# Designs tried in a protein design chat: VH-VL binders against Coenzyme F420H(2) oxidase (fprA). Part 21

Target 1, 148 residues: Coenzyme F420H(2) oxidase (fprA), of Methanobrevibacter arboriphilus (b1a7s3r263to410)
Amino acid sequence: VTIVYDTMHYSTQKMAHEIAEGIMAEGYDVEMFFLHEDERSEIVKSILDSKAIAIGAPTINDEPYPSIGDLMYYLKGLRFERTGIKRKAVTFGSMGGKGGTPASLGKDLGEYGFDVVDTCEVYYVPDEEENKACFKLGQKLVEEAKKI
Below, E stands for the ipSAE of ESMFold2; O stands for the ipSAE of ESMFold2 at other seeds; V2 stands for 0.75 times the mean of E and O plus 0.25 times the DockQ between their complexes.

## First folded at step 11 (VH-VL; framework fv_ponezumab)

Design m3 (from Q6f with heavy chain F99V G100Y Y102S G103Y S104G; at its last look DockQ between E and O 0.64; V2 from the best seeds 0.00; counts 0 for: pae E 3.5 > 2)
Fold by ESMFold2 at other seeds, look of step 11:
Structure m3 (fold): chain C 148 residues (1-148), chain A 118 residues (1-118), chain B 112 residues (1-112)
Amino acid sequence: as target 1 above (148 residues)
Amino acid sequence: QVQLVQSGAEVKKPGASVKVSCKASGYTFTHYYIHWVRQAPGQGLEWMGRINPSSGSTKYAPRLQDRVTMTRDTSTSTVYMELSSLRSEDTAVYYCARVYYSYGFDYWGQGTTVTVSS
Amino acid sequence: DVVMTQSPLSLPVTLGQPASISCKSSQSLVYSDGNTYLNWFQQRPGQSPRRLIYKVSNLDSGVPDRFSGSGSGTDFTLKISRVEAEDVGVYYCMQGTHRPYTFGQGTRLEIK
């Protein structure tokens, strides 16, 4: 499973870690990518090799971070719907205002050929219940991916 | 208890290679990037590069990119840094360090002294 | 690469007196998320570096509150309100906003 994220502060990173722990608890490997550090080409290669992905970004004034926008544009061009395999996806993120980035990303991924099984959004920093939800989201992603 | 434990000191001749290990414990190995930083005698710190242990992807300082290779073994939670074509200027203490992404290096290995002498 | 310049490079201080170390960057360290990734490290004699402060002014766990950090943009300061014997060592600033990460040249703090 491939997890890709960008962050305003550590909260989206914490969510990514909890999702990864949920995936690993089911016995599956995860590759994690932080868009500040990792190159888009390496991220896309990992996504192509995966049955399931998780994409996260914070929302700032109704706009996702620019780096996630560049990735989403690239994924649109790859036309995953043509492969005959509908990869599973979740989206996640933190917000400081209105929010909605995970839902918007999920809608876009669905159009790109992914089966978006859930989303998770928190205000600023995840609390204990939100951490549990992210962990379970990772488990759910694996369960859905097994159906392929 | 986060720990980074490095391999022991090495003495090498110019033109040889050295491979330093850094074993991580006390945290989920794949969640944090590992960077390598070296310190020549009496000098400051120089960033050498980093590895993403979940994917194995690397970035190196441009001055070193033709001579440095970083790898990892997720089964042993260990990162390796190999520096080839050694010169006397490569004499230094080599540190591995864990990164809080943009927050800097929160945990450091004990350092590995590499001495290159003719 | 972003150049980090520290001053002074050598700082002799009497025990119990304050100390101040300046760090200047060749570029703004404000990242697109609004955060400033300027960190301070202490290296005691014979030891690995230790993080003292992250994001300009946040003390790391276990760091005494006689340490403080301040600054913005390109100008940053580490202060020790009352120097103690255990504070002897070399202090480095580091920027994490731009790649590659870069360090200041170090400030050696000594008790006179």
Scores: ipSAE 0.378, ipTM 0.766, lowest interface PAE 3.4, mean pLDDT 85
Fold by ESMFold2, look of step 11:
Structure m3 (fold): chain C 148 residues (1-148), chain A 118 residues (1-118), chain B 112 residues (1-112)
Amino acid sequence: as target 1 above (148 residues)
Amino acid sequence: QVQLVQSGAEVKKPGASVKVSCKASGYTFTHYYIHWVRQAPGQGLEWMGRINPSSGSTKYAPRLQDRVTMTRDTSTSTVYMELSSLRSEDTAVYYCARVYYSYGFDYWGQGTTVTVSS
Amino acid sequence: DVVMTQSPLSLPVTLGQPASISCKSSQSLVYSDGNTYLNWFQQRPGQSPRRLIYKVSNLDSGVPDRFSGSGSGTDFTLKISRVEAEDVGVYYCMQGTHRPYTFGQGTRLEIK
């Protein structure tokens, strides 16, 4: 499973870690990528080799963070909808205002050929219940991926 | 309780290689990047490169990229830095460090002294 | 490589008095995402470096509030409002915007 995220204030990184813990609790390995640190070509290669992905970004000024948009545009060009197998996905993120980045990313991934199983969005910093929800999101992603 | 524990001091001859280990504990090893920084005697700090422990992906300082290799073993939560074709100028204390928030190095290993002499 | 220049390189300070360390970069440290990846570290005698400040002005956890950071672009400052005996050591600025990461030469803070 491949987790890709971008973050401004650590909150989305916390969510990515909890999702990864949920996946690992089910006995699966995770490759985790931070967009500002890792190269896009390595991220895309990992996604192509995965049955399941998690993509996360914060909302900045009520819009998705631009670095994620660049990745999403690249994924659009790969035309995942042409495969006979629909990869599973979840989206996640933190918000400081209106929010909506996870839902927007989920819509785009669906159009690109992914089966978006669920989303998770938190206000500012995740609390204990929201951390548990992210953990369960990782477990759910694996459960859905096993159906492929 | 985050801890980075490095292997012991090394004495090497010019032209040899050295491999320094950095064992992580107190956190999920694959969640954080590990960077390597060295400090020659009486000198400042020099960034050497970093590894993404989840994927094994690496980036190295351009001046060192021909001689440095970083690897990890997820089963032992250990990162390795190997520097080949050693020169006297490579005599330094070598540190591993973890990224905590953005690009900061929040936890550092205790350092490993590598001495290159004939 | 981006050159980081600290001033002064040696800083004797009387206990209880303020201290100020300048760091200038040869290139802008503003990254394409709008963030400025300028960090400050302290290395006490015989110890590993310790991060004090990240992204110009954010204090790391457990760092006393008498430390502060400021600046933009290419010009940055670390301030200690009241120097205490435990502040003795070498202070480094570091840029994380460009590769390779580079450090300033260090500023030795001493009690006079």
Scores: ipSAE 0.366, ipTM 0.771, lowest interface PAE 3.5, mean pLDDT 85
ESMFold2 (binder alone), look of step 11: mean pLDDT 92; pTM 0.908

Design m4 (from Q6f with heavy chain S57N; at its last look DockQ between E and O 0.79; V2 from the best seeds 0.00; counts 0 for: pae O 2.1 > 2)
Fold by ESMFold2 at other seeds, look of step 11:
Structure m4 (fold): chain C 148 residues (1-148), chain A 118 residues (1-118), chain B 112 residues (1-112)
Amino acid sequence: as target 1 above (148 residues)
Amino acid sequence: QVQLVQSGAEVKKPGASVKVSCKASGYTFTHYYIHWVRQAPGQGLEWMGRINPSSGNTKYAPRLQDRVTMTRDTSTSTVYMELSSLRSEDTAVYYCARFGYYGSFDYWGQGTTVTVSS
Amino acid sequence: DVVMTQSPLSLPVTLGQPASISCKSSQSLVYSDGNTYLNWFQQRPGQSPRRLIYKVSNLDSGVPDRFSGSGSGTDFTLKISRVEAEDVGVYYCMQGTHRPYTFGQGTRLEIK
């Protein structure tokens, strides 16, 4: 499973870690990619080798982060709908205002050929219940990926 | 308790290689990048490179890339930095550091002194 | 690469008096999320560096409130309101906004 996120602050990174913990609790390895640090080609290679992905970014000024947009544009060009595998996906993120990034990313991934099974969005910092929800989201992603 | 414990001091001759280990504990090893930073005697900090422990992917400082190799072992939560073709100017304390929240290094190893002498 | 320039490089201070360290970057440290990833580290004699301040002005856990950070854009300052004997060491600024991450050259704080 491949987790990609772009944030240097606590909230979305914490959500990514909690999702990863949920995946690992089910006995699966996760490759984690921080877009500020890792190269797009490495991330895409990991996604192509995966049956499940999680993509996250916070919302800034009610828009997705530009770097996530660059990745999403690249994924659109790869035509995942023709690969013969309906990869599972979740989206996640934090917001300080209106939000909507996880839903927008999910819509785009669906158009690109992914089966988006859930989304998760929190205001500012996830509380303990929201951390637990992210953990369960990771478990759900694995559960859905096993059906492929 | 997050902890990075490095291997002990090394004395090497020019032209040799050194391999320094950094064992992580108190957190999920694959969640955080590990960077290596060195400090020559009386000088500041020089970034050497980093490894993504989840994937094994690395990036190195351009002036060191022909001589440095970073690896990790997820079963022991350990990263390794190997520097080859040692020169006297490689004499330094070598640190591993966890790249944490807020675009910063939140935990550092205790440092490993590498002395290169003829 | 973003160049981080500290001044002074050596800072002798009388115990109990304030200290101030300047850090200037060659490029704005504002990231695309609106945050500024300017950090301060303290390295006590014989020890590894320790993070003091993240995101310009936020004190890390366990850092005394006599430390403070300020600044914006390219100009940043670390202040110690009342220097204690334990504050002796080298202080580094670091930027985490642009790859590769870069450090200032360090400021040695000494008690006169």
Scores: ipSAE 0.559, ipTM 0.836, lowest interface PAE 2.1, mean pLDDT 86
Fold by ESMFold2, look of step 11:
Order: sequence, then structure tokens, then C-alpha cells
Structure m4 (fold): chain C 148 residues (1-148), chain A 118 residues (1-118), chain B 112 residues (1-112)
Amino acid sequence: as target 1 above (148 residues)
Amino acid sequence: QVQLVQSGAEVKKPGASVKVSCKASGYTFTHYYIHWVRQAPGQGLEWMGRINPSSGNTKYAPRLQDRVTMTRDTSTSTVYMELSSLRSEDTAVYYCARFGYYGSFDYWGQGTTVTVSS
Amino acid sequence: DVVMTQSPLSLPVTLGQPASISCKSSQSLVYSDGNTYLNWFQQRPGQSPRRLIYKVSNLDSGVPDRFSGSGSGTDFTLKISRVEAEDVGVYYCMQGTHRPYTFGQGTRLEIK
């Protein structure tokens, strides 16, 4: 399973870690990618080798997400709908206002050929219940991926 | 408690290689990048590179790229930094550091002194 | 590479008095996400560096509130409101916005 996130901030990174813990609790390995540090080609290679992905970014109204947008454009060009494997996906992130980045990413991934099984968005900083929800989201992602 | 524990001091001759270990504990090893920073005697800090322990992917400072190799072993939660073709200018304390939340180093190893002497 | 310039390089201070350290970068440290990745580290004699401040002004866990950071763009300041004996050591600024990451030269804080 491949987790990709685009933030240096606590909230979305914490969510990514909790999702990863849920996946690992089910006995599966996770490759984690922080878009500031890792190259797009390495991330895409990991996605191609995975049956399940999680993609996260915070919501910033009317501001670009250069690295996540670049990745999403690259994924569009790979035409995952033509592979015969419908990879499972979740999207996640934090918001301070309008929100909606996880839903927008999910819509795009669906158009690219992924089965987006859930999205998770929290206000500002995840509380304990939201951390538990992220952990369970990781477990759900694995459960769905086993059906492929 | 988060800890990064490094291997002991090394004395090397010019032209040799050194491999320094950094064992992580107190957190999920694969969640955080590990960076290496060195400090020559009486000098400041120099960033050397980093490794993504979940994937093994690395990135090195351009000045050191030809001589440095970083690896990891997830079963022991340990990262390694190897510096080859050692010179006297490589005499330094070598630190590993965890790249934590907020895009910065939140925990550091105790340092490993590497002395390169004829 | 981004050059980080600290001043002063040596800072003798009387116990209980304030201290101030300047750090200037050769390029803006504002990242594409709108955040500024300017960090401050303390290195006590014979010890590893310790993070004090991240993202310009946020105190790391366990750092006394007599430390504070400020600044924007290319100009940054670390302040100690009342210097204590345990504060002796070298202070480094570091930028995490541009690869390779770079450090200032260090400011050596001494008790007079």
C-alpha cells in the first residue's frame, strides 16, 4: 500500500501516519511518500506496484497545490482505467475553512480508474476520535483491496 | 521516548570507508525520514543527505553525492551512512536526525566521531 | 545553495539579561505552500544539536517559553528573554525550504 501526502504541517501528516498504522495492524507494508522530499517517478512506481493508495493534502481555498497537482496530472496520463485492475483509493486532509480537497482528489482518482472507497476530512487538527477514524480507514482500505 | 542511537567512534586512514549506524526507537521507524548532518571540528553543521526508510529512496548533497551511500534495515529500525574515499577534511562528528512534523529535525542522534588521519 | 548568515557570531551575556540573534537568508524561505521553514537549533557544549523553534516562531516541545522566534522572508531573530546558565552553547538557524538544506555559521552564547 502506497501513501502519498503533501504537507509539512502536523494535521495531514498525522492523518497519514494513522492511516498507515491501520494498514500495518492488518499485516501489510506501507510505503510513505512526502511530496516535498520524494520524486514523482518513485511515487508512481510504488502506486503501480500497489493495489491500494491513500492520497492526502490540506485544503487551501483558491491556492494551487503544485506538487499534488503535478502528481495528479501524471496519474491522469497513465490511464489506469485501461489496466484491468481497479485499485482501491482513499483521500484525506485537513481544512481551516471551505474544505473539499479530499472530495476533489477522490473525484479525479475515480476518473483515472481508481475505486475511491472513502474520503476523510477533518477541521484544523484531528482530535482523538478523528485519529481513530483514520486508523479504521487504513483497515478499511486493506479490506477493500483484498477483494481485487 | 524517541531515541536515535549511533555506532561508536571510528579512526580511519585516508582512502578508506566508514559506515555509521543509527538505530531508531520509540516511534514507527518507516513514518519519518532520517537525515545525516556532519560537523567538522570547530565548524558549523553541513547537511549530507537523507533516506526514506519506508522505500529506501535516498537524496544526497551534491558535494558528497559521489562518495556517500545511505541504506536502512526495517527489521532492526536502523539506517546506515557510508562515506568512501575518506580524506582528512572528512574528520567530523556525524549526526543522524529525524525529519519530523513541520518540516524540520525534531530528534538527533548522539553523534559519531570519525577521525581520518595518516 | 541558500546562504544563511548569523550575527553576532559571539554573544557574551550576563545572567538574567536578554539575548538576541539575527539570521538572514540569501533567498526567501517562503515555500510554495505559503509556510516558511526556518528553524533554530541549540547545541550545548559536547552535545548534539536540539531543535528549539520550527516554522519561524513555534517552540518545540519542552523548550522554555523564554525563547522566542520571529521574522519573515529573509530576516529572522531568535530571542532569549532572560538568559540562564543552561543556555550556554552554539545556536544555529537552518532553512528547510530549498535543497540542499543549509545552516547558519552558529552564534556562540557565553556567560560573562
Scores: ipSAE 0.571, ipTM 0.834, lowest interface PAE 1.9, mean pLDDT 87
ESMFold2 (binder alone), look of step 11: mean pLDDT 92; pTM 0.914

Design m5 (from Q6f with heavy chain T30I; at its last look DockQ between E and O 0.74; V2 from the best seeds 0.00; counts 0 for: pae O 2.2 > 2)
Fold by ESMFold2, look of step 11:
Structure m5 (fold): chain C 148 residues (1-148), chain A 118 residues (1-118), chain B 112 residues (1-112)
Amino acid sequence: as target 1 above (148 residues)
Amino acid sequence: QVQLVQSGAEVKKPGASVKVSCKASGYTFIHYYIHWVRQAPGQGLEWMGRINPSSGSTKYAPRLQDRVTMTRDTSTSTVYMELSSLRSEDTAVYYCARFGYYGSFDYWGQGTTVTVSS
Amino acid sequence: DVVMTQSPLSLPVTLGQPASISCKSSQSLVYSDGNTYLNWFQQRPGQSPRRLIYKVSNLDSGVPDRFSGSGSGTDFTLKISRVEAEDVGVYYCMQGTHRPYTFGQGTRLEIK
């Protein structure tokens, strides 16, 4: 499973970690990519080799980070629906205001050929229950990916 | 507790190579990038490169690209930095550091002194 | 590469008095998320560096509150309100906004 996120902030990064723990608890390996550090070609290669992805970014006044938007635009151009497999996806993020980035990312991924099975958005910092939800989201992603 | 424990000091001759280990504990190894930073005697800090332990992907400082290799072993939660074609200017303390939250190095190894002399 | 310039390079301070260290970057350190990834590290004699401050002004865990950070854009300051003997060492600023990550040249703080 491939997890991609773009934030140096605690909240969204913590959510990515909890999702990864949920995936690993089901016995699957995770490749994690931080857009600030990793190259698009490596991320895309990982996605092509995966049945499931998780994409995250914080929601700051309903404005996605430029680098995540760049990745999404690149994924649009790859036309994943033409690969013959409908990869599972989740989206996640934190918000400090209006919110909506995970839902927007999910809509875009669906248009690009992914089966978006869930989203997770938290206000500011995830509490204990929200951390558990992210963990379970990772488990759910694996369960859905096994069906393909 | 988060710890990064590095291998012991090395004395090398010019032209040799050195491989320094950094064993991580107290956290999930693949969650955080590991960076290497060195410090020549009496000098400041110089970034050498980093490794993504989940994928094995690396990025190196351009000055060192042709001489440095970073690898990791997820089963032992250990990263390695190898520097080849050593010269006296490579004498330094080599640190591994975890790239944590907030765009910064939150935990550092104890340092490994590498001395290159004839 | 982003150049980080510290001033002063040597800072003798009387015990109990304030200290101030300047750090200037050659480019804005504001990242696309609106945050500024300017960090301060302390290296005591014979030890590895320790993070003091992240994101300009946030104290890391276990750092005494006599330390503070401020600044924006390209100009940043580390302050120690009352220098103690344990504060002797070299202080580095570092930017985490642009790759490669770069450090200032260091400021050696000494008790005079």
Scores: ipSAE 0.542, ipTM 0.825, lowest interface PAE 2.1, mean pLDDT 86
Fold by ESMFold2 at other seeds, look of step 11:
Structure m5 (fold): chain C 148 residues (1-148), chain A 118 residues (1-118), chain B 112 residues (1-112)
Amino acid sequence: as target 1 above (148 residues)
Amino acid sequence: QVQLVQSGAEVKKPGASVKVSCKASGYTFIHYYIHWVRQAPGQGLEWMGRINPSSGSTKYAPRLQDRVTMTRDTSTSTVYMELSSLRSEDTAVYYCARFGYYGSFDYWGQGTTVTVSS
Amino acid sequence: DVVMTQSPLSLPVTLGQPASISCKSSQSLVYSDGNTYLNWFQQRPGQSPRRLIYKVSNLDSGVPDRFSGSGSGTDFTLKISRVEAEDVGVYYCMQGTHRPYTFGQGTRLEIK
């Protein structure tokens, strides 16, 4: 499973970690990518080799982070519906205002050929219950990916 | 408790290679990048590169790019840094460090002294 | 490469007095995500470096509140409001905005 995230604070990073823990608890490997540290080409290669992805970004000024938009534009051009496999996806993120980034990313991924099984959004920093929800989101992603 | 434990000191001849290990514990290994930083005797710190433990992907400082290789073994939670074609100016303490926050190293290994002498 | 210049390089300080260390970068450290990746590390004698401050002014956990960081763009400052004996060591600024990551030369803090 491929997890890609961008973050303004550590909140989205922490959510990515909890999702990864949920995936690994089900016995599956995870490749994690921080957008500002890893190259887009290696991220896309990992996504193409995966049956499931998780994409996360915080909301900034009620808009998605600019760097995640570049990745999403690239994914749109790849036309994943033509690869013969309907990859599972989740989206996640943190917010400080209105929010909505996970839902918006999920809608876009659905149009790009992914089966978006759930989303998760937290206010500022995830609490214990929200951490558990992210863990379970990872488990759910794997459960759905097994149906492929 | 987060720990990065490095392999022991090494003495090498010019032209040889050295491979330093860094074993991570107390956290989920693939969550954080590991960077390598070295410090020549009486000198400051020099960033050498980093590895993404989940994917194995690496980036190196341009001046070391042709001589440094970083690898990892997820089953042992260990990263390795290999420096080839050693020169006397490579004599240094080599540190691994965890990249825990935006552009910052929150935990460091104890350091590995590598001495290159003829 | 981005050059990080610290001043002073040697800083003798009387116990209990304030200390201030300047760090200047040859390029802006503001990244496209709006963050400024300027860090401060402390290396006590015989020890590994330890993070004090990340992203200009955020104090790492377990770092005494007598430490503070400030600055923007290319000019940054680390301050110690009252120097204690345990503060002896070398202080480094580091930029994480541009590759390769680069450090200042270090400032050696000693008690007079």
Scores: ipSAE 0.503, ipTM 0.822, lowest interface PAE 2.2, mean pLDDT 86
ESMFold2 (binder alone), look of step 11: mean pLDDT 93; pTM 0.916

Design m6 (from Q6f with light chain G96A; at its last look DockQ between E and O 0.92; V2 from the best seeds 0.00; counts 0 for: pae O 2.1 > 2)
Fold by ESMFold2, look of step 11:
Order: sequence, then structure tokens, then C-alpha cells
Structure m6 (fold): chain C 148 residues (1-148), chain A 118 residues (1-118), chain B 112 residues (1-112)
Amino acid sequence: as target 1 above (148 residues)
Amino acid sequence: QVQLVQSGAEVKKPGASVKVSCKASGYTFTHYYIHWVRQAPGQGLEWMGRINPSSGSTKYAPRLQDRVTMTRDTSTSTVYMELSSLRSEDTAVYYCARFGYYGSFDYWGQGTTVTVSS
Amino acid sequence: DVVMTQSPLSLPVTLGQPASISCKSSQSLVYSDGNTYLNWFQQRPGQSPRRLIYKVSNLDSGVPDRFSGSGSGTDFTLKISRVEAEDVGVYYCMQATHRPYTFGQGTRLEIK
């Protein structure tokens, strides 16, 4: 399973970590990529080798960070719906006002050929219950991916 | 408590290589990038590179990339930095550091002194 | 690479008096999320660096409140309101907005 996120801040990064913990608790490996650090080609290679992905970014002025936008545009061009495998996906993120980035990313991924099983968005910083929800989201992603 | 514990001091001859270890504890090893920073005697800090422990992916400072290799062992939560073709100017204290939240190095290893002398 | 320039490089100070260290970057350190990832580290003699301040002005846990950070864009300042003997060491600014991450040259704080 491949997790990609773009944030220097605490909240979305914490969510990514909790999702990863849920996946690993089910006995599966996760590769995590921070878009600020890792190359797009490495991330896409990991996605192509995976049955499941998680993509996260915070909401900023109703639009995603530039790095996420670049990745999403690249994924659109790859036409995943034509691979014969409908990979499972989740989207996640934090917000400090009006949200919507996880839902928007999920809609886009669906159009690109992914089966988006859930989205998760928290206000500001995830509390303990929201951390548990992210953990369970990782478990759910694995359970859905096994159905392929 | 988060800890980064490095291997002990090394004395090397020019042309040799050195491999320094950095063992992480107190957190999930694969969640945080590990960077290496060195400090020559009386000098400032020089970034050497970093490793993504989840994937093994690396990025090195351009002036060192022909001589530096970073690896990790997820089963022991340990990162390794190897510097080859050592020169006297490689004499330094080598630190590993965790890249944490808020875009910053939040934990540092104790440092490993590498001395290169003929 | 983003160049980080500190001044002064050597800062002798009288106990109990204020101290100020400047850090200038060759490029804006404002990231696409609107935050500025400028950090300050303290390295006491014989020790590893320790984080003092993240995101320009946020004090790390356990750092005395006599330390403060300020600035924006390319110009940043670390201040110590009343220098104490334990503050002796070298202070570094560091930016994480741009890859690769880069450090200033360091400012050696000494008691006169």
C-alpha cells in the first residue's frame, strides 16, 4: 500500500501516520511518500505496484497544494481505468475553515479509475477519536483491497 | 522517549571508507525521514543527505553523492551512512537527525567522530 | 541551493544583557501553505544541536521563554532577552522550505 501526502504541518502528517499504522496492523507493508521530498516517478511506480493508495493534503483556500495538483494531473494522464485493476483508494486531510480537499481528490481519483472507499477530513488537529478513525480507515482500505 | 543512538568513534586512513549507524527507538521508524549532517572541527553544519525509511529512497548532497550511501534495516530500526574514498577534510562529527513535524529536525543523535589521518 | 547568512558570527555578551542574532536567506522562505519553515538550533559545547524554535517564532518544549524568534520572508531574528551562563554555544538558523535544507554559518555566543 502506498501513502502519499503533502504537508509540512502536523495534522495531515499525523493522519497519514495513523492510516499507515492501521495498514501495518493488518500485516501489510506501506511505502510512505512526502511530496516535498520524494520524486513523482518513484511515487507513481509505487502506486502502479500497489492495489491500494491513500492520498492526503490539507485544504488551503479551497484548493490543494501545488505538489498534489501536479501528482493528480499526472495520474489523470495515466488512465488507470484501462489497466484492468480498479485499485482501492482513500483520501484524507485537515482543515482550518471550509474543507473539501479530500472529497475533491476522491472525486478526481474516481474519474481516474480508482475505487474510492472513503474520505476522512478533520478540523484543525485530530483528537484521539479521530486518530482511531484514521487507524481504522487504514484497516478498511486493506480489507477492501483484498476483494480484488 | 525518542532516541537516536549512533555507533562509536572511528579513525580511518585516507582512501578508506566508514560506515556509521544510527539506531532509532521510541517511535515508528518508517514514519520519519532520517537525515545526516556533519560538522568539521570548528566549522558549521553541512547537510549530507537523507533516507526515507519506508521505501529506502535516498537523496544526497550533490558534492557528496559519488561517495555517500545511506541504507536502512527496518527490522532493527537502524539507518547507516557510508562515506567512501575518505580524505582529511572528511574529519568531522557526523550526526543523524529525525525530520519531524513543522518542517524541522526535532531529534538528533549524539554524534560520531570520524578522524581521517595518514 | 538557498544560502542562509547569519550575523554576527561571533557574539560576546554580558550576562543579564540582551542578545540578537540575524539570519538572512537568499530566497523567500514562505512555503506554498503560507507557513515559513525557518528554524533555530542551539549547540552547547560538546553537545548535539538542540531545536529552540520552529516556524520562525514557536518555542520548542522546554526552551526558556527568554528566547524568541521573529521575521518574515528572507529576514529573521533570534533574541535572548537576558543572557544566562547556560546560553553559551553556537546558534544556527536552518530553512526547510526549499530542498536541499540549508543552515546558516552559526553564531558563537560567548560571555564577556
Scores: ipSAE 0.566, ipTM 0.845, lowest interface PAE 2.0, mean pLDDT 87
Fold by ESMFold2 at other seeds, look of step 11:
Structure m6 (fold): chain C 148 residues (1-148), chain A 118 residues (1-118), chain B 112 residues (1-112)
Amino acid sequence: as target 1 above (148 residues)
Amino acid sequence: QVQLVQSGAEVKKPGASVKVSCKASGYTFTHYYIHWVRQAPGQGLEWMGRINPSSGSTKYAPRLQDRVTMTRDTSTSTVYMELSSLRSEDTAVYYCARFGYYGSFDYWGQGTTVTVSS
Amino acid sequence: DVVMTQSPLSLPVTLGQPASISCKSSQSLVYSDGNTYLNWFQQRPGQSPRRLIYKVSNLDSGVPDRFSGSGSGTDFTLKISRVEAEDVGVYYCMQATHRPYTFGQGTRLEIK
């Protein structure tokens, strides 16, 4: 499973880690990519090799961060619906205002050929219950991915 | 208790290679990038590169790119940094550091002194 | 590479007096998320660096509140309101907004 996120901030990074912990609790390996650190080509290669992905970014001013936008545009161009595999996906993120980035990313991924099984969004910092929800989201992603 | 424990001091001759280990404990090894930073005697800190332990992907400082190699072993939660073609200017303390929350290094290894002398 | 310039490089201070260290970057350190990833580290003699401040002004856990950070864009300051004997060491600013990450030259704080 491939997890991609775009923030140095505690909230979205913590969510990514909790999702990863849920996946690993089910006995599966995770490749994690931080867009500030990793190259787009490596991320796309990992996604192509995976049955399931998680993509996260915080919401600001109704727009994804530039790095996540570049990745999403690249994924659009690859036409994943043509690969013969309908990969499972979840989206996640934190918000400090209006919110909605996980839902927007999920809608886009669906158009690109992914089966988006759930989303998770928190206000500023995830509380204990929200951390557990992210953990369960990782477990759910694995459960759905086993179907393919 | 997050810990980064590095291998012991090394004395090397010019032209040799050195491989320093950094063993992580107290957290999920694959969640955090490990960076390497060195400090020559009496000098400041120099970033050398980093590794993504989940994928094995690396990125190196351009000045060192042809001489440095970073690897990891997920079964032992250990990162390795190897510097080849050693010169006297490579004499330094080498630190591993975890890239944590807030875009910063939150935990550092104890440092490994590498001395290059003829 | 982003150049980080500290001033002064040597800072002798009388115990109990304030201290101030400047750090200037060659580029804006504002990241696309609106945050500024400017950090301060303290290195006591014979020890590994220790994080003091992240994101310009946030004190790390266990750092005394006599330390404070401020600044924006390219100009940043670390202040110690009342210097104690324990504050002796070298202080580095560091940016993580741009790759490669870069450090200032260090400021050696000493008691007069």
Scores: ipSAE 0.546, ipTM 0.833, lowest interface PAE 2.1, mean pLDDT 86
ESMFold2 (binder alone), look of step 11: mean pLDDT 93; pTM 0.933

